# VH-VL binders against Radical S-adenosyl methionine domain-containing protein 1, mitochondrial (RSAD1), part 23

Target 1, 237 residues: Radical S-adenosyl methionine domain-containing protein 1, mitochondrial (RSAD1), of Bos taurus (Bovine) (a5d7b1r34to270)
Amino acid sequence: APGSQRAALYVHWPYCEKRCSYCNFNKYIPRGVDEAALRRCLVIEAQTLLRLSGVRRVESVFFGGGTPSLASPHTVAAVLEAVAQAAHLPADSEVTLEANPTSASGSRLAAFGAAGVNRLSIGLQSLDDTELQLLGRTHSARDALQTLAEAQRLFPGRVSVDLMLGLPAQQVGPWLRQLQGLLRCCDDHVSLYQLSLERGTTLFTQVQQGALPAPDPELAAEMYQEGRAVLREAGFR
Key: E = the ipSAE of ESMFold2; O = the ipSAE of OpenDDE; V2 = 0.75 times the mean of E and O plus 0.25 times the DockQ between their complexes.

## First folded at step 16 (VH-VL; framework fv_fezakinumab)

Design w3 (from u5 with heavy chain G31S N107Q; at its last look DockQ between E and O 0.94; V2 from the best seeds 0.00; counts 0 for: pae E 2.7 > 2)
Fold by OpenDDE, look of step 16:
Structure w3 (fold): chain C 237 residues (1-237), chain A 122 residues (1-122), chain B 111 residues (1-111)
Amino acid sequence: as target 1 above (237 residues)
Amino acid sequence: QVQLVQSGAEVKKPGASVKVSCKASGYTFTSYWMHWVRQAPGQGLEWVGWIYPKSGGTYYAQKFQGRVTMTRDTSISTAYMELSRLRSDDTAVYYCARWGYSWGFKQAFDIWGRGTLVTVSS
Amino acid sequence: QAVLTQPPSVSGAPGQRVTISCTGSSSNIGADYNVHWYQQLPGTAPKLLIYGNSNRPSGVPDRFSGSKSGTSASLAITGLQAEDEADYYCQSYDESLSGWVFGGGTQLTVL
């Protein structure tokens, strides 16, 4: 007997404002993006996937990819509406949106809330301006903290933060201080990501040419271990 | 039966604060956003703000920022709206309204409380 | 003063068709945000009448219908009945205000 098949849905937004120095994914920098057309495609894709898979209940929706926060709230809403038309989407379903600090003003975050988003994943990456520049990010540490503050206000306990480790010239002590700083304004989840140098990226080239020191895997490992300890002590999962 | 039961009418002096309660029943309180809307006597509807009961997150209309505080007690499925520094033009019926029925911007205020009259007079 | 503009009053005889307009702008209805309609009977709280431009909640008669085009929306009531005498409000989301907005309301009188 066909039971209610449950699923989590992932929605991919393929565009970024700028390619990060470390990113080798096939992301596009929008030049006159027809968002209406993209919206239609996302809607069709979501409905098609649900139909073909036989999914009857969607328990969560995750908007990720490039910079989903660049999408209009209307686009996000349209996808959720389409999902609800194709399958049962419980009212308490988790709806997460990935956001970068540069594209996530308080009012914009609120607008995503209005669209149905009830959880945020902030691509902070670092609280050091030099590191952020190294990573090719366009936001500052100040911007990041401001975004986190707004996100926390709007969605307390439902804000995940991404923090990178193992960057060129990065040290354990300063990095731990960054983590501790994040914990002052984050009470849900912190994801630690070790930098991986990928061929074809700007950062890879810079390291290869000696413009930047190669990341130290031992230091990265230490950061990860110490970071996990700090998170555990702070009550994070 | 899904319903929102609001606290009784309030009479306040200018400068005072008022806290209106809204108790939800017949549905999972934390699963739905709660909005507040007010209506001055003989006037139209005005959106005040929302609270997400699951997290306690709030967002207020710019007009009320700094004066309004929305909270909730999940243990008793009750939402609260407190308005401070009251003035005569705050005299209105205040409604709590559940945001639901659909998803995205198709969501509407599908369940309303009966309203709470707040009168501000010297 | 209301962000969405409605006629202050409309009237019709029993059995007639009446229409209530809701005019917005490029930052709300014109930005393709959904329009909802509420009925408020005298001395009562608003009741959801139409959601998502044209959808009727359970219990709402099919003689009520909603539509939107451009920067405007419309509520149509056919077969007007005495019990339809009420205030009607349109609602949408305004991206410039980052909040929900209502029309000024329309008082419907059944002659």
Scores: ipSAE 0.696, ipTM 0.886, lowest interface PAE 0.7, mean pLDDT 94
Fold by ESMFold2, look of step 16:
Order: structure tokens, then sequence, then C-alpha cells
Structure w3 (fold): chain C 237 residues (1-237), chain A 122 residues (1-122), chain B 111 residues (1-111)
């Protein structure tokens, strides 16, 4: 924006491995990605936006959108290099990358670190295989736990995760056990994310057709309150 | 002014461990990644791994996985590399090097320590 | 052997031009990763000479230059001087190893 000298930058990666049953976010399932072309486009867009906006200092960068961990670490590095050329990017800037377990092997996470990433946001959603299947995720609970362990070794104190609540047929007790198990692995931030049934998604259709029970709003509220209490007791926000 | 000061030479027997230190001065230690690189006598440079001093996160070259441990103490701006189960072919000069001067893969090893000779002999 | 290939030695007389090649593969230089060059005088630590393919850090004379094309890079030294006698290493990132790789080194002799 005109008159601003400082900013946080959000970089959108448009591709996912598979469209999730709950997401109405516009995403592309790869058919043959020309990553070199996309890399050039992202670099040009970042440089153009910074020049036109008058931003002189970028304090943080967040790589999000579809599944940014599908990007080559070279693409992440190229964007950071372009930002630093167009504005001041301090050496200690926070650089976060959103990752999922199926595309976030230990060697890939390390390569993102080499590219300049120093914080991870892991989109796990659940540590229950039935819930993951319901959500249309391509990873298992085992994959998620393995990815969390690698992330903690590479980025200690700098891994945030999300855990979804309010799924059809979900129960407070088992969900709280998931959260408590997660806290033994997580060391930065945990986001509690309530399911929103979006029109045009597979999950919305299944609930409307009676194939799945409707989420219970009172149960979701209880899960959120109990989850926040568990987080506060463990010293999380 | 900006410098990396490494600990002195070490002589070790096969099977022992060695811990080399690297003290940073003249810059903000936690803002830059620290790498370790070794050079056997008469040979070229070989990358060992890195540590990010702010978080303590580490990553090691596959050749050293399971034998190397990198740590740091931010209160005294010092990085450490420990190599265990030493063999005679671990005899080398071990350098610490700051990774910086730019961003992304334009970054390079812009500041080097003088090196620590580790000799492994029976 | 070294992942990046350099000639073991090169030589030149004072005032001449010398080039040092660095040949990689599709997993490093050929994947468009940057090439950096280091100078190592006898008995000393390496010193950054060229970064990001062609950039000189402050204090490096402009007679040192770098370039990159395809899977290869080159360091050129013009106006060769006696103090240029050293070992020279190229360096890049390798995707398949998820790590940094160096050339085998080139010993420059000034005649």
Amino acid sequence: as target 1 above (237 residues)
Amino acid sequence: QVQLVQSGAEVKKPGASVKVSCKASGYTFTSYWMHWVRQAPGQGLEWVGWIYPKSGGTYYAQKFQGRVTMTRDTSISTAYMELSRLRSDDTAVYYCARWGYSWGFKQAFDIWGRGTLVTVSS
Amino acid sequence: QAVLTQPPSVSGAPGQRVTISCTGSSSNIGADYNVHWYQQLPGTAPKLLIYGNSNRPSGVPDRFSGSKSGTSASLAITGLQAEDEADYYCQSYDESLSGWVFGGGTQLTVL
C-alpha cells in the first residue's frame, strides 16, 4: 500500500496433490507443472508488487496456498532472493512454509531450510486415520507423526500445526487425546481449526444427502473450549 | 572485526570423540547459519553439515549421519561440532563457516574460521 | 570423486589471462543453482571470491570474474599477479544430495 515502508509478504502456491473433500479453496491438481515458468512468474510478481507498493522493508514471508511443500526449494529460494533484491529483507526475518506430510519428507524439509525457510506450518488436520480418510487427505497418522519428528529436529521451537475439530461423528474424548499426543511433539504453536461445510465440496454434499451426520455445533464449541484449556495448561497460547 | 575463532589442534586415537568449538564475534551469531567443512591433508573441501544457531536445528551430510553432533551456546556465541567413533581417515582440518552475504542460494560461505586440525592416529 | 569437476592445475605468466572451469550435472549447476568460488592461499582458510555466479564481494579486484552456462561455470583471472597463486574451489548446491558440493580444486601457479 502507498505510504507503507514495511510489510509481511504472503506467497501463494496454487497446486495440491489431491483436492480435499472439505476445501472449497480454488486449487489445481497437477497435470504437468512447468515449475521453471511458475518460478519466473512468482519472482516477477513479487518484484512488481514491491516496486509498485512502495514497500521498502519486508519483515516476514509466508509461503502458503495449496501445498507449498510441493514446490522445489529452488523456487522458494528464488522468491526470497527476488524480495531481497527489491526491498530490505533482514537476515533474521521469519520465513514460514506450509507443508503436508505426503510432500514433506526429511530431506525435502532440510532443502527448504537451505533455501531460507526457518519455520514450518504443518497442515496435518488429524492424527486419526478414519478422520483423514473422511477429509480426503493422502497421508496417514503415521506419516504425520514422522513428519513432525523430522520437523522438530530441523526447526526446533519453530513448528506450528493445525488440528481440525467439529468433524462428523467426532467425540470430545478421543479428539482431546489427539491434541494431547500432538503437544508431546509440538513446540511452538497449535491452531485449532473448526470444520466449515462449504458449498461445492464433497463433504458438504455427503452431509446434505444424509451419508454423514451433520456436525454438532454445541459439541464443536465444547471441543474448542476443552482444547483451549489443554493448550493453556501445557503453556501454549 | 567479524571473525570466527576455533579451538586448537587435537590428537585422538581411533574410536574416540572430538569436540571442536567456533566462537563468533563482530556480528549477530543467531542471525546466520553456521556450516562445518573439512579438508583432509592434500585434499579438497567436504561439507559436513549445518546448524541454525537461533533454533538449534541441524542437518548433516549423509556420510556423517549418526557420528556427528552440532550444538551451540548462544550466550557465548559459540558453535560446536562433535565427531565420534573416529577413524584414521577423519584426520582433517575442520572449518566453521558462516553462510550469508545474500539470500537463498546466492548465499555463500562468506566468513571462515582458521580451522582446527584433528589428527587420528594409533 | 568430487561432484563438481575442475582441472587439477592451471598456470600462467604475470599479466596473462587464466580460466578455471567447473563442470557439474543436472542436479546442481544444471538445475540453475548458483556457483560460488573460493580462493585458498597455502596454509590458510578459504576466502569467498565470487558469489551468485558472477558477483564480487567488497575488496575483490575486478580482474576476477565468474560466469555460468548450462551445467558449467568458469572463473576468469586477468592481469595475473604473483599473489594469485592459490587453490581455487567452485561450490554449488546439489538437489539429489540435499547438500553443498565442492569442486576438487584447481592449483594455480604463477610462472
Scores: ipSAE 0.478, ipTM 0.769, lowest interface PAE 2.7, mean pLDDT 84
ESMFold2 (binder alone), look of step 16: mean pLDDT 92; pTM 0.942

Design w4 (from u5 with light chain S96Y; at its last fold request DockQ between E and O 0.89; V2 from the best seeds 0.00; counts 0 for: pae E 2.1 > 2)
Fold by ESMFold2, fold request of step 17:
Structure w4 (fold): chain C 237 residues (1-237), chain A 122 residues (1-122), chain B 111 residues (1-111)
Amino acid sequence: as target 1 above (237 residues)
Amino acid sequence: QVQLVQSGAEVKKPGASVKVSCKASGYTFTGYWMHWVRQAPGQGLEWVGWIYPKSGGTYYAQKFQGRVTMTRDTSISTAYMELSRLRSDDTAVYYCARWGYSWGFKNAFDIWGRGTLVTVSS
Amino acid sequence: QAVLTQPPSVSGAPGQRVTISCTGSSSNIGADYNVHWYQQLPGTAPKLLIYGNSNRPSGVPDRFSGSKSGTSASLAITGLQAEDEADYYCQSYDEYLSGWVFGGGTQLTVL
């Protein structure tokens, strides 16, 4: 039947708590965010795109971009309400929210659940405080582990996390210990990804000027290979 | 027919525990959040917590944290609420309620069980 | 001490209009969370009456209406009938308690 197409919807939140030293993503750090205006824009955009595309069934929704957990749960709720009005949104649809530890307390995660979220993607990046500072993250390793524990109580089997490799001065042994520690408390998905030095970031400039060592490609390849072996042995992909 | 069928009334002594069941029929059990709400005799409604049957995830009102456990068996479409270390003021009718009339904060409790009376007496 | 405050009782004659208030705080109704209303007939489970402040589910007569303003909400019932004699509860979400909260209930008597 024409126009009976199915879709996954990605909702882009354009603001972060603090600009990361390595990221060249299109981000804004808020000063006095007019969330009501942003909420209206996101609702209108979602409804218009669904109407124009002819999509009649949305099977999953992903709230990503900057730091979606900075959004009010009202904004997440409003978008889901709008999607359900413009298309069929089955009751068992997967609704994922991307979060970081500094903006994602247990009570806030529960409020996002009340708004309709049933899966989390937590941007840990590292469980080493020195690496977190190098990356310009606003959370500690302790914050990250606390948030992960709370998320897993609320959404068991539905929390994914990430871990970066290839950072300046990073070593295989300590990094594998981070990964193994993470696997003892992770229950869904772990993403491994390599740092990419992007022009125009603080980290790129520090490496270019010799303030930090350049990432070692052979070391990064070894970390990836050994990390994948650890994930496979633990039953992950 | 969409309905929630709860287990029968129970009488317990202080310090015991009780486990109430709620069997869903006529809809996809794993697609909707299940809440528990209680009502003491002659009093109003009090939210106890929720379980998401698909994941087994739970969240409890602070008053019940450490004393309540919510579980489910998806193979028989049944949710459970267990309350431990019972005391006289736990005497109430315990309802299961489906949270599924809409999406977002317009969502509401659209299907209720008939309730299970739990009496705690010495 | 219910989180949402309702009058304990209201009454009206058949055919009249009654209004039931529901007063919250800055952490629930005042934070723009939706208000829902439930009717509980004697000896029965609650039934959804109004959702999302003002919407009626299928099968609820249009003589039931809801509204919300500031930190308060209101349920209005026009054309009172004997079958409307019940307890009525408002309900919302409270961000401080991170949970669902109910009013203390209002007993409606049809004279």
Scores: ipSAE 0.557, ipTM 0.799, lowest interface PAE 2.1, mean pLDDT 84
Fold by OpenDDE, fold request of step 17:
Structure w4 (fold): chain C 237 residues (1-237), chain A 122 residues (1-122), chain B 111 residues (1-111)
Amino acid sequence: as target 1 above (237 residues)
Amino acid sequence: QVQLVQSGAEVKKPGASVKVSCKASGYTFTGYWMHWVRQAPGQGLEWVGWIYPKSGGTYYAQKFQGRVTMTRDTSISTAYMELSRLRSDDTAVYYCARWGYSWGFKNAFDIWGRGTLVTVSS
Amino acid sequence: QAVLTQPPSVSGAPGQRVTISCTGSSSNIGADYNVHWYQQLPGTAPKLLIYGNSNRPSGVPDRFSGSKSGTSASLAITGLQAEDEADYYCQSYDEYLSGWVFGGGTQLTVL
């Protein structure tokens, strides 16, 4: 907010490697992206925003949007450097990066650490390969678990995981087993996201044409309730 | 005053393990990555790895993976580096160094311990 | 052995200007990662001399300066003094190795 002395900064990465079947967000598929140019833009945007808002202290920085893990560690670092130049960025500030398993090898995650990232949000979405394909994801459940393992090694207790629910033909039992499996290697936060069928998306068309069943809101509700119970029992917020 | 105080010199046999400590003071220990860098006698500097004290997360240079373990005790602002299966070529002064002063890759090793000599000899 | 290349030694007389080069590759300096410089006096730990290519930490005299271009960086010392006799190391990050890298070090002798 304008005039705030302290704020959390959100940095938007506009590109995805592939558009998810359910996503209707303003994201682009990069073809020949000039990352150096984008880096300059992100730096200018961050500094301009901080200057205009009058923010003097940044409490946290969050890299989100499309797939921020597609950015080079250098780009992430450049933004942080720019933020620190424009405002006070305490050394112990939380810096979170959203990452997809497809673009998040162990070495790359480590490089983000080198850039100043100290928390990760992993968009694995599902631990079922059929569901992942349905969602248009390019990673497998195996890839997701591998990425999670690397993330946990690098940032134990500071890895958030996104899990979707309410998918076409998805059942409560198998989904809960996915969640329980995930909790064996998670110790920070798990975000449950219910699928929203959006007009204009591939998934919407598939459901409309009868290629996929419509999501069942009752099952989704049950998943959410049972999932929250499981998370609470496991000590998650 | 910001400083890093390291444990004393060690003499070890080949195959043994050594654990070096680094106590931080004068700053928020958990707010900065702690790195370890070693220097063999008469040689240059070699990066070993880092630990993020807030979480205990670690990353090691490929050369040391499987032999090095970095830990920390936040209650006493102390970082530890343990190197196992020691060889003669592990003989070096081991430094802990704070990664700080700025942000991103503009950060540098701004605070160094005085170093701990580890001698590996049969 | 060292990822970054430095001359093994340089020398100069008091009051002179000396330069120490640091040559990297497309995966470190050439990839626009920051270069830092450290001074190591005999029998002591390294000390940060230059950070972020050309910035001086507090307490470092302005006769020390750093620059970077392409795949190389340079440390310049003007008004050379006897106390400047030390080893100097450049340091950067290598994205291929996913790790911090150092130069081989340069021994500066004041004649």
Scores: ipSAE 0.864, ipTM 0.929, lowest interface PAE 0.5, mean pLDDT 94
ESMFold2, look of step 16: ipSAE 0.509; ipTM 0.782
ESMFold2 (binder alone), look of step 16: mean pLDDT 92; pTM 0.943
OpenDDE, look of step 16: ipSAE 0.830; ipTM 0.917
ESMFold2, fold request of step 17: ipSAE 0.510, 0.453; ipTM 0.769, 0.755
ESMFold2 (binder alone), fold request of step 17: mean pLDDT 92, 92, 92; pTM 0.944, 0.946, 0.943
OpenDDE, fold request of step 17: ipSAE 0.856, 0.848; ipTM 0.926, 0.922

Design w5 (from u5 with heavy chain Y101F S102T; at its last look DockQ between E and O 0.87; V2 from the best seeds 0.00; counts 0 for: pae E 2.8 > 2)
Fold by OpenDDE, look of step 16:
Structure w5 (fold): chain C 237 residues (1-237), chain A 122 residues (1-122), chain B 111 residues (1-111)
Amino acid sequence: as target 1 above (237 residues)
Amino acid sequence: QVQLVQSGAEVKKPGASVKVSCKASGYTFTGYWMHWVRQAPGQGLEWVGWIYPKSGGTYYAQKFQGRVTMTRDTSISTAYMELSRLRSDDTAVYYCARWGFTWGFKNAFDIWGRGTLVTVSS
Amino acid sequence: QAVLTQPPSVSGAPGQRVTISCTGSSSNIGADYNVHWYQQLPGTAPKLLIYGNSNRPSGVPDRFSGSKSGTSASLAITGLQAEDEADYYCQSYDESLSGWVFGGGTQLTVL
């Protein structure tokens, strides 16, 4: 019955502070963003989608896209309120926010908690500063670890971490050490993402021009296999 | 019936620790943030911190950082607040309060315990 | 001392209208965080009176109303009754403190 339809809701935040070298998504670098207007848009979109779809129960809400952690807690709160008005949002629903280390101070993370966020997905990507620079990230490995520590304090057992593999010149051994290091700081979920070179990106151009070596798909495969083994051994899914 | 039942009054010496309990009933304990608020005699309300029972995550007011510890036992739907290194100005009624409106702008303390008087005296 | 400023006391005769102000700043009420109001009868725990600036929980009479504008909020009580004699607290969230904040409280006396 339409009245019993359940769904997971995805909320897209389209802005980033900086475009990553590998990212080809339609993201914007904010210049005088009218967040109030965006907030209204997100609210309307969420409510419209829920009403049109006939969804009666929202099992989870995921704030993703660019850098959702750049949104004000007020914006996140407004969207959740809108969802709760349009459909049943159980009190124990999972509400996840994607965050980059650069934009996620402890106090800011706490503020998102105040808005209703109860899970974090941290875009760490690497624990190697050289790799982070290659990826166009603005945070350091140290920043990432600090963010993780703060996130875990606030949301223990509810912090997911993203780690990339198959980067130019990346080796299996050092990468596995990164993963092992990460597991010392993570107690929930680790997502492994293989780098995909996308046309039109800075990284693609650099590889094409020979400034960087092409990623080795065989090494990437090995990283993935070994990484999965390490995760399983450590009790991660 | 939704209610929060708190432990009884405590009398402590300066430097000691106190642990107050708050048992929840009538709702899903893990689904709502639990806050602690205190009130000194004849004074106003002061926020101490919160715990998210589902994960055990905590966040404390800066004033209490390093001195307060909030925990929970989900098996008995009970939240705990421990305050250490007690001093006379910690004398207050301590309330547990449910963050009853989980989403959006409602976020209010809709259910309160009856409070636990903690007296710190030499 | 309280982050939100309330008058320490207000008074009114039965049947009259009284208002209690709650003055915040750009980091709390002015940042569009919701204001909630609590009633505390003598010797009892606070009770939620108004949530989300102007909403009444079930059981709260409509003679209680809340409003918010700019950096301030207000609680209005019409048809004042003897049982309304209590302390009233406004509450919000402060970004600068990254925490919940209360007003200093207002003692309402019914004359």
Scores: ipSAE 0.415, ipTM 0.798, lowest interface PAE 1.2, mean pLDDT 92
Fold by ESMFold2, look of step 16:
Structure w5 (fold): chain C 237 residues (1-237), chain A 122 residues (1-122), chain B 111 residues (1-111)
Amino acid sequence: as target 1 above (237 residues)
Amino acid sequence: QVQLVQSGAEVKKPGASVKVSCKASGYTFTGYWMHWVRQAPGQGLEWVGWIYPKSGGTYYAQKFQGRVTMTRDTSISTAYMELSRLRSDDTAVYYCARWGFTWGFKNAFDIWGRGTLVTVSS
Amino acid sequence: QAVLTQPPSVSGAPGQRVTISCTGSSSNIGADYNVHWYQQLPGTAPKLLIYGNSNRPSGVPDRFSGSKSGTSASLAITGLQAEDEADYYCQSYDESLSGWVFGGGTQLTVL
C-alpha cells in the first residue's frame, strides 16, 4: 500500500572508549575495532529491519549506544545512505549523534556534519572535575565546555546536553551553579539524569564498600525539583 | 525548477570586503547544506566552506578561516558568503552549490549557481 | 599541487574511448570516501556527471562511467562526441583536511 508507515530510527553503536563507573550498558571497550566490518553489519541490519518492518518513511535517525562519536563519519554516512535506499528519508530529517568530549574534537564534529548529522547530544554528565572522575569520565570540565562551544558553532540551536544529579557527596547549591553555568552555554535542550546505582558497576561497589557515601535520595529529589524550576524559568524543557 | 541565482559581478580593491548572495528556488532551502566553491581564472575548483541553512551552522576550509563568513536569510531562501581583507589572489568566480539529493558521502553538489565573478584590483 | 591528481589534458577522436584518472591518498579516496565527477563546459558552472563513484544522475548518458580502486578513481567516456570537449574534475572528502577536495581538472579535447 501507499508509503504510510513512519518511524524514528535508533542506531546502536556498541563501543565505548572506557567503561564508565556508573553504566552497565551492553558494550565493548575496543582494542582494535574492525570498523569496516562493523559498518557493513550496521548497513545490512538497517536495510533488513526496514524491509521487514514495512516502514516506508524514516523521519528521524538517532545514533546512540556506547560512544557513537567513536564511529568514523564514514560509518555514519553509510548507515544514512542505507536508510535512504531502503525507505524515504526526507531531506529535513533530524539526524542526531551522541558524543562525549573525549572523542568529539571540532574537526570530528565537522566531519559528522559532512556525513549528514545535524543535531548533537553531548554527554557532559558534570562540569565538576571531581564528579567527572567519580563517574569514570576521561574528560575534564574544561574539555567539556570546549566541546560544547565547538558543537554550538557547528550546530547552533541544535545541541542538547545532560547533567547528572544525585552523586555521592553532591550538594544542591554547587550543583545548581553548574546548571546555571550550563544554561549560559546551551541553546536547545538540557536533560537532568538522576544517578542510579546499578549492580555490576564500579560506583555501586564503592558505595557498598563504604569508599563513597551513599547518595541521599531526599537531596536528589530536592536537586531535581530545584533544577526543573531553574530550567522552566530559563525556558528549557 | 530547482535553481540557485547568484548576485552580479563585483570589482573590489585590496583590503575591501565582498558579500555574494545565492537565492534558492524550487526546493526546501532549509533541508539542504549549501557549499561555496571558487575558481580563479584559468584554474581549478577550490572548496571554501559550508552552511546548514536550517541552523545557520558553518564550517570553513582552513585557508579561509578568519576571513570568510557565511550566513543566510531563511525568509527569502538566500545564502551569503562574505570574504574580507581581499587580496589580488582572491580574484575568482565564486559558486554556491547545493549538497545533495541523497545522503551520506554519496551525496554530491547536484545544483550549482551560475557563479559570481569577484575581481580584486588596485 | 592539488590533493587529488588528474592529468592536465586528454584527447581522443570521435567515437573513441578515453579515461581520466584521479589519484588520491589514504586520507581521501584510500579511506574509501566516494568520488564524484563534474563536467564544466567553457564559460559555465560545473555540472554533476558521476556521484558515489559510479552512479549517473538522470540525463547523463551511459557512455560516461566511473570506477574506484585503492587510492584512485577513473572516469571513462566511450563513443566520444564533440560536445564532450570540456574540463572534468574529480572530488572527494579528505579526513585530514576535514573538507572537500577537487582534482586539478582535466581538459578533454576531441580531435
Scores: ipSAE 0.461, ipTM 0.767, lowest interface PAE 2.8, mean pLDDT 84
ESMFold2 (binder alone), look of step 16: mean pLDDT 92; pTM 0.939

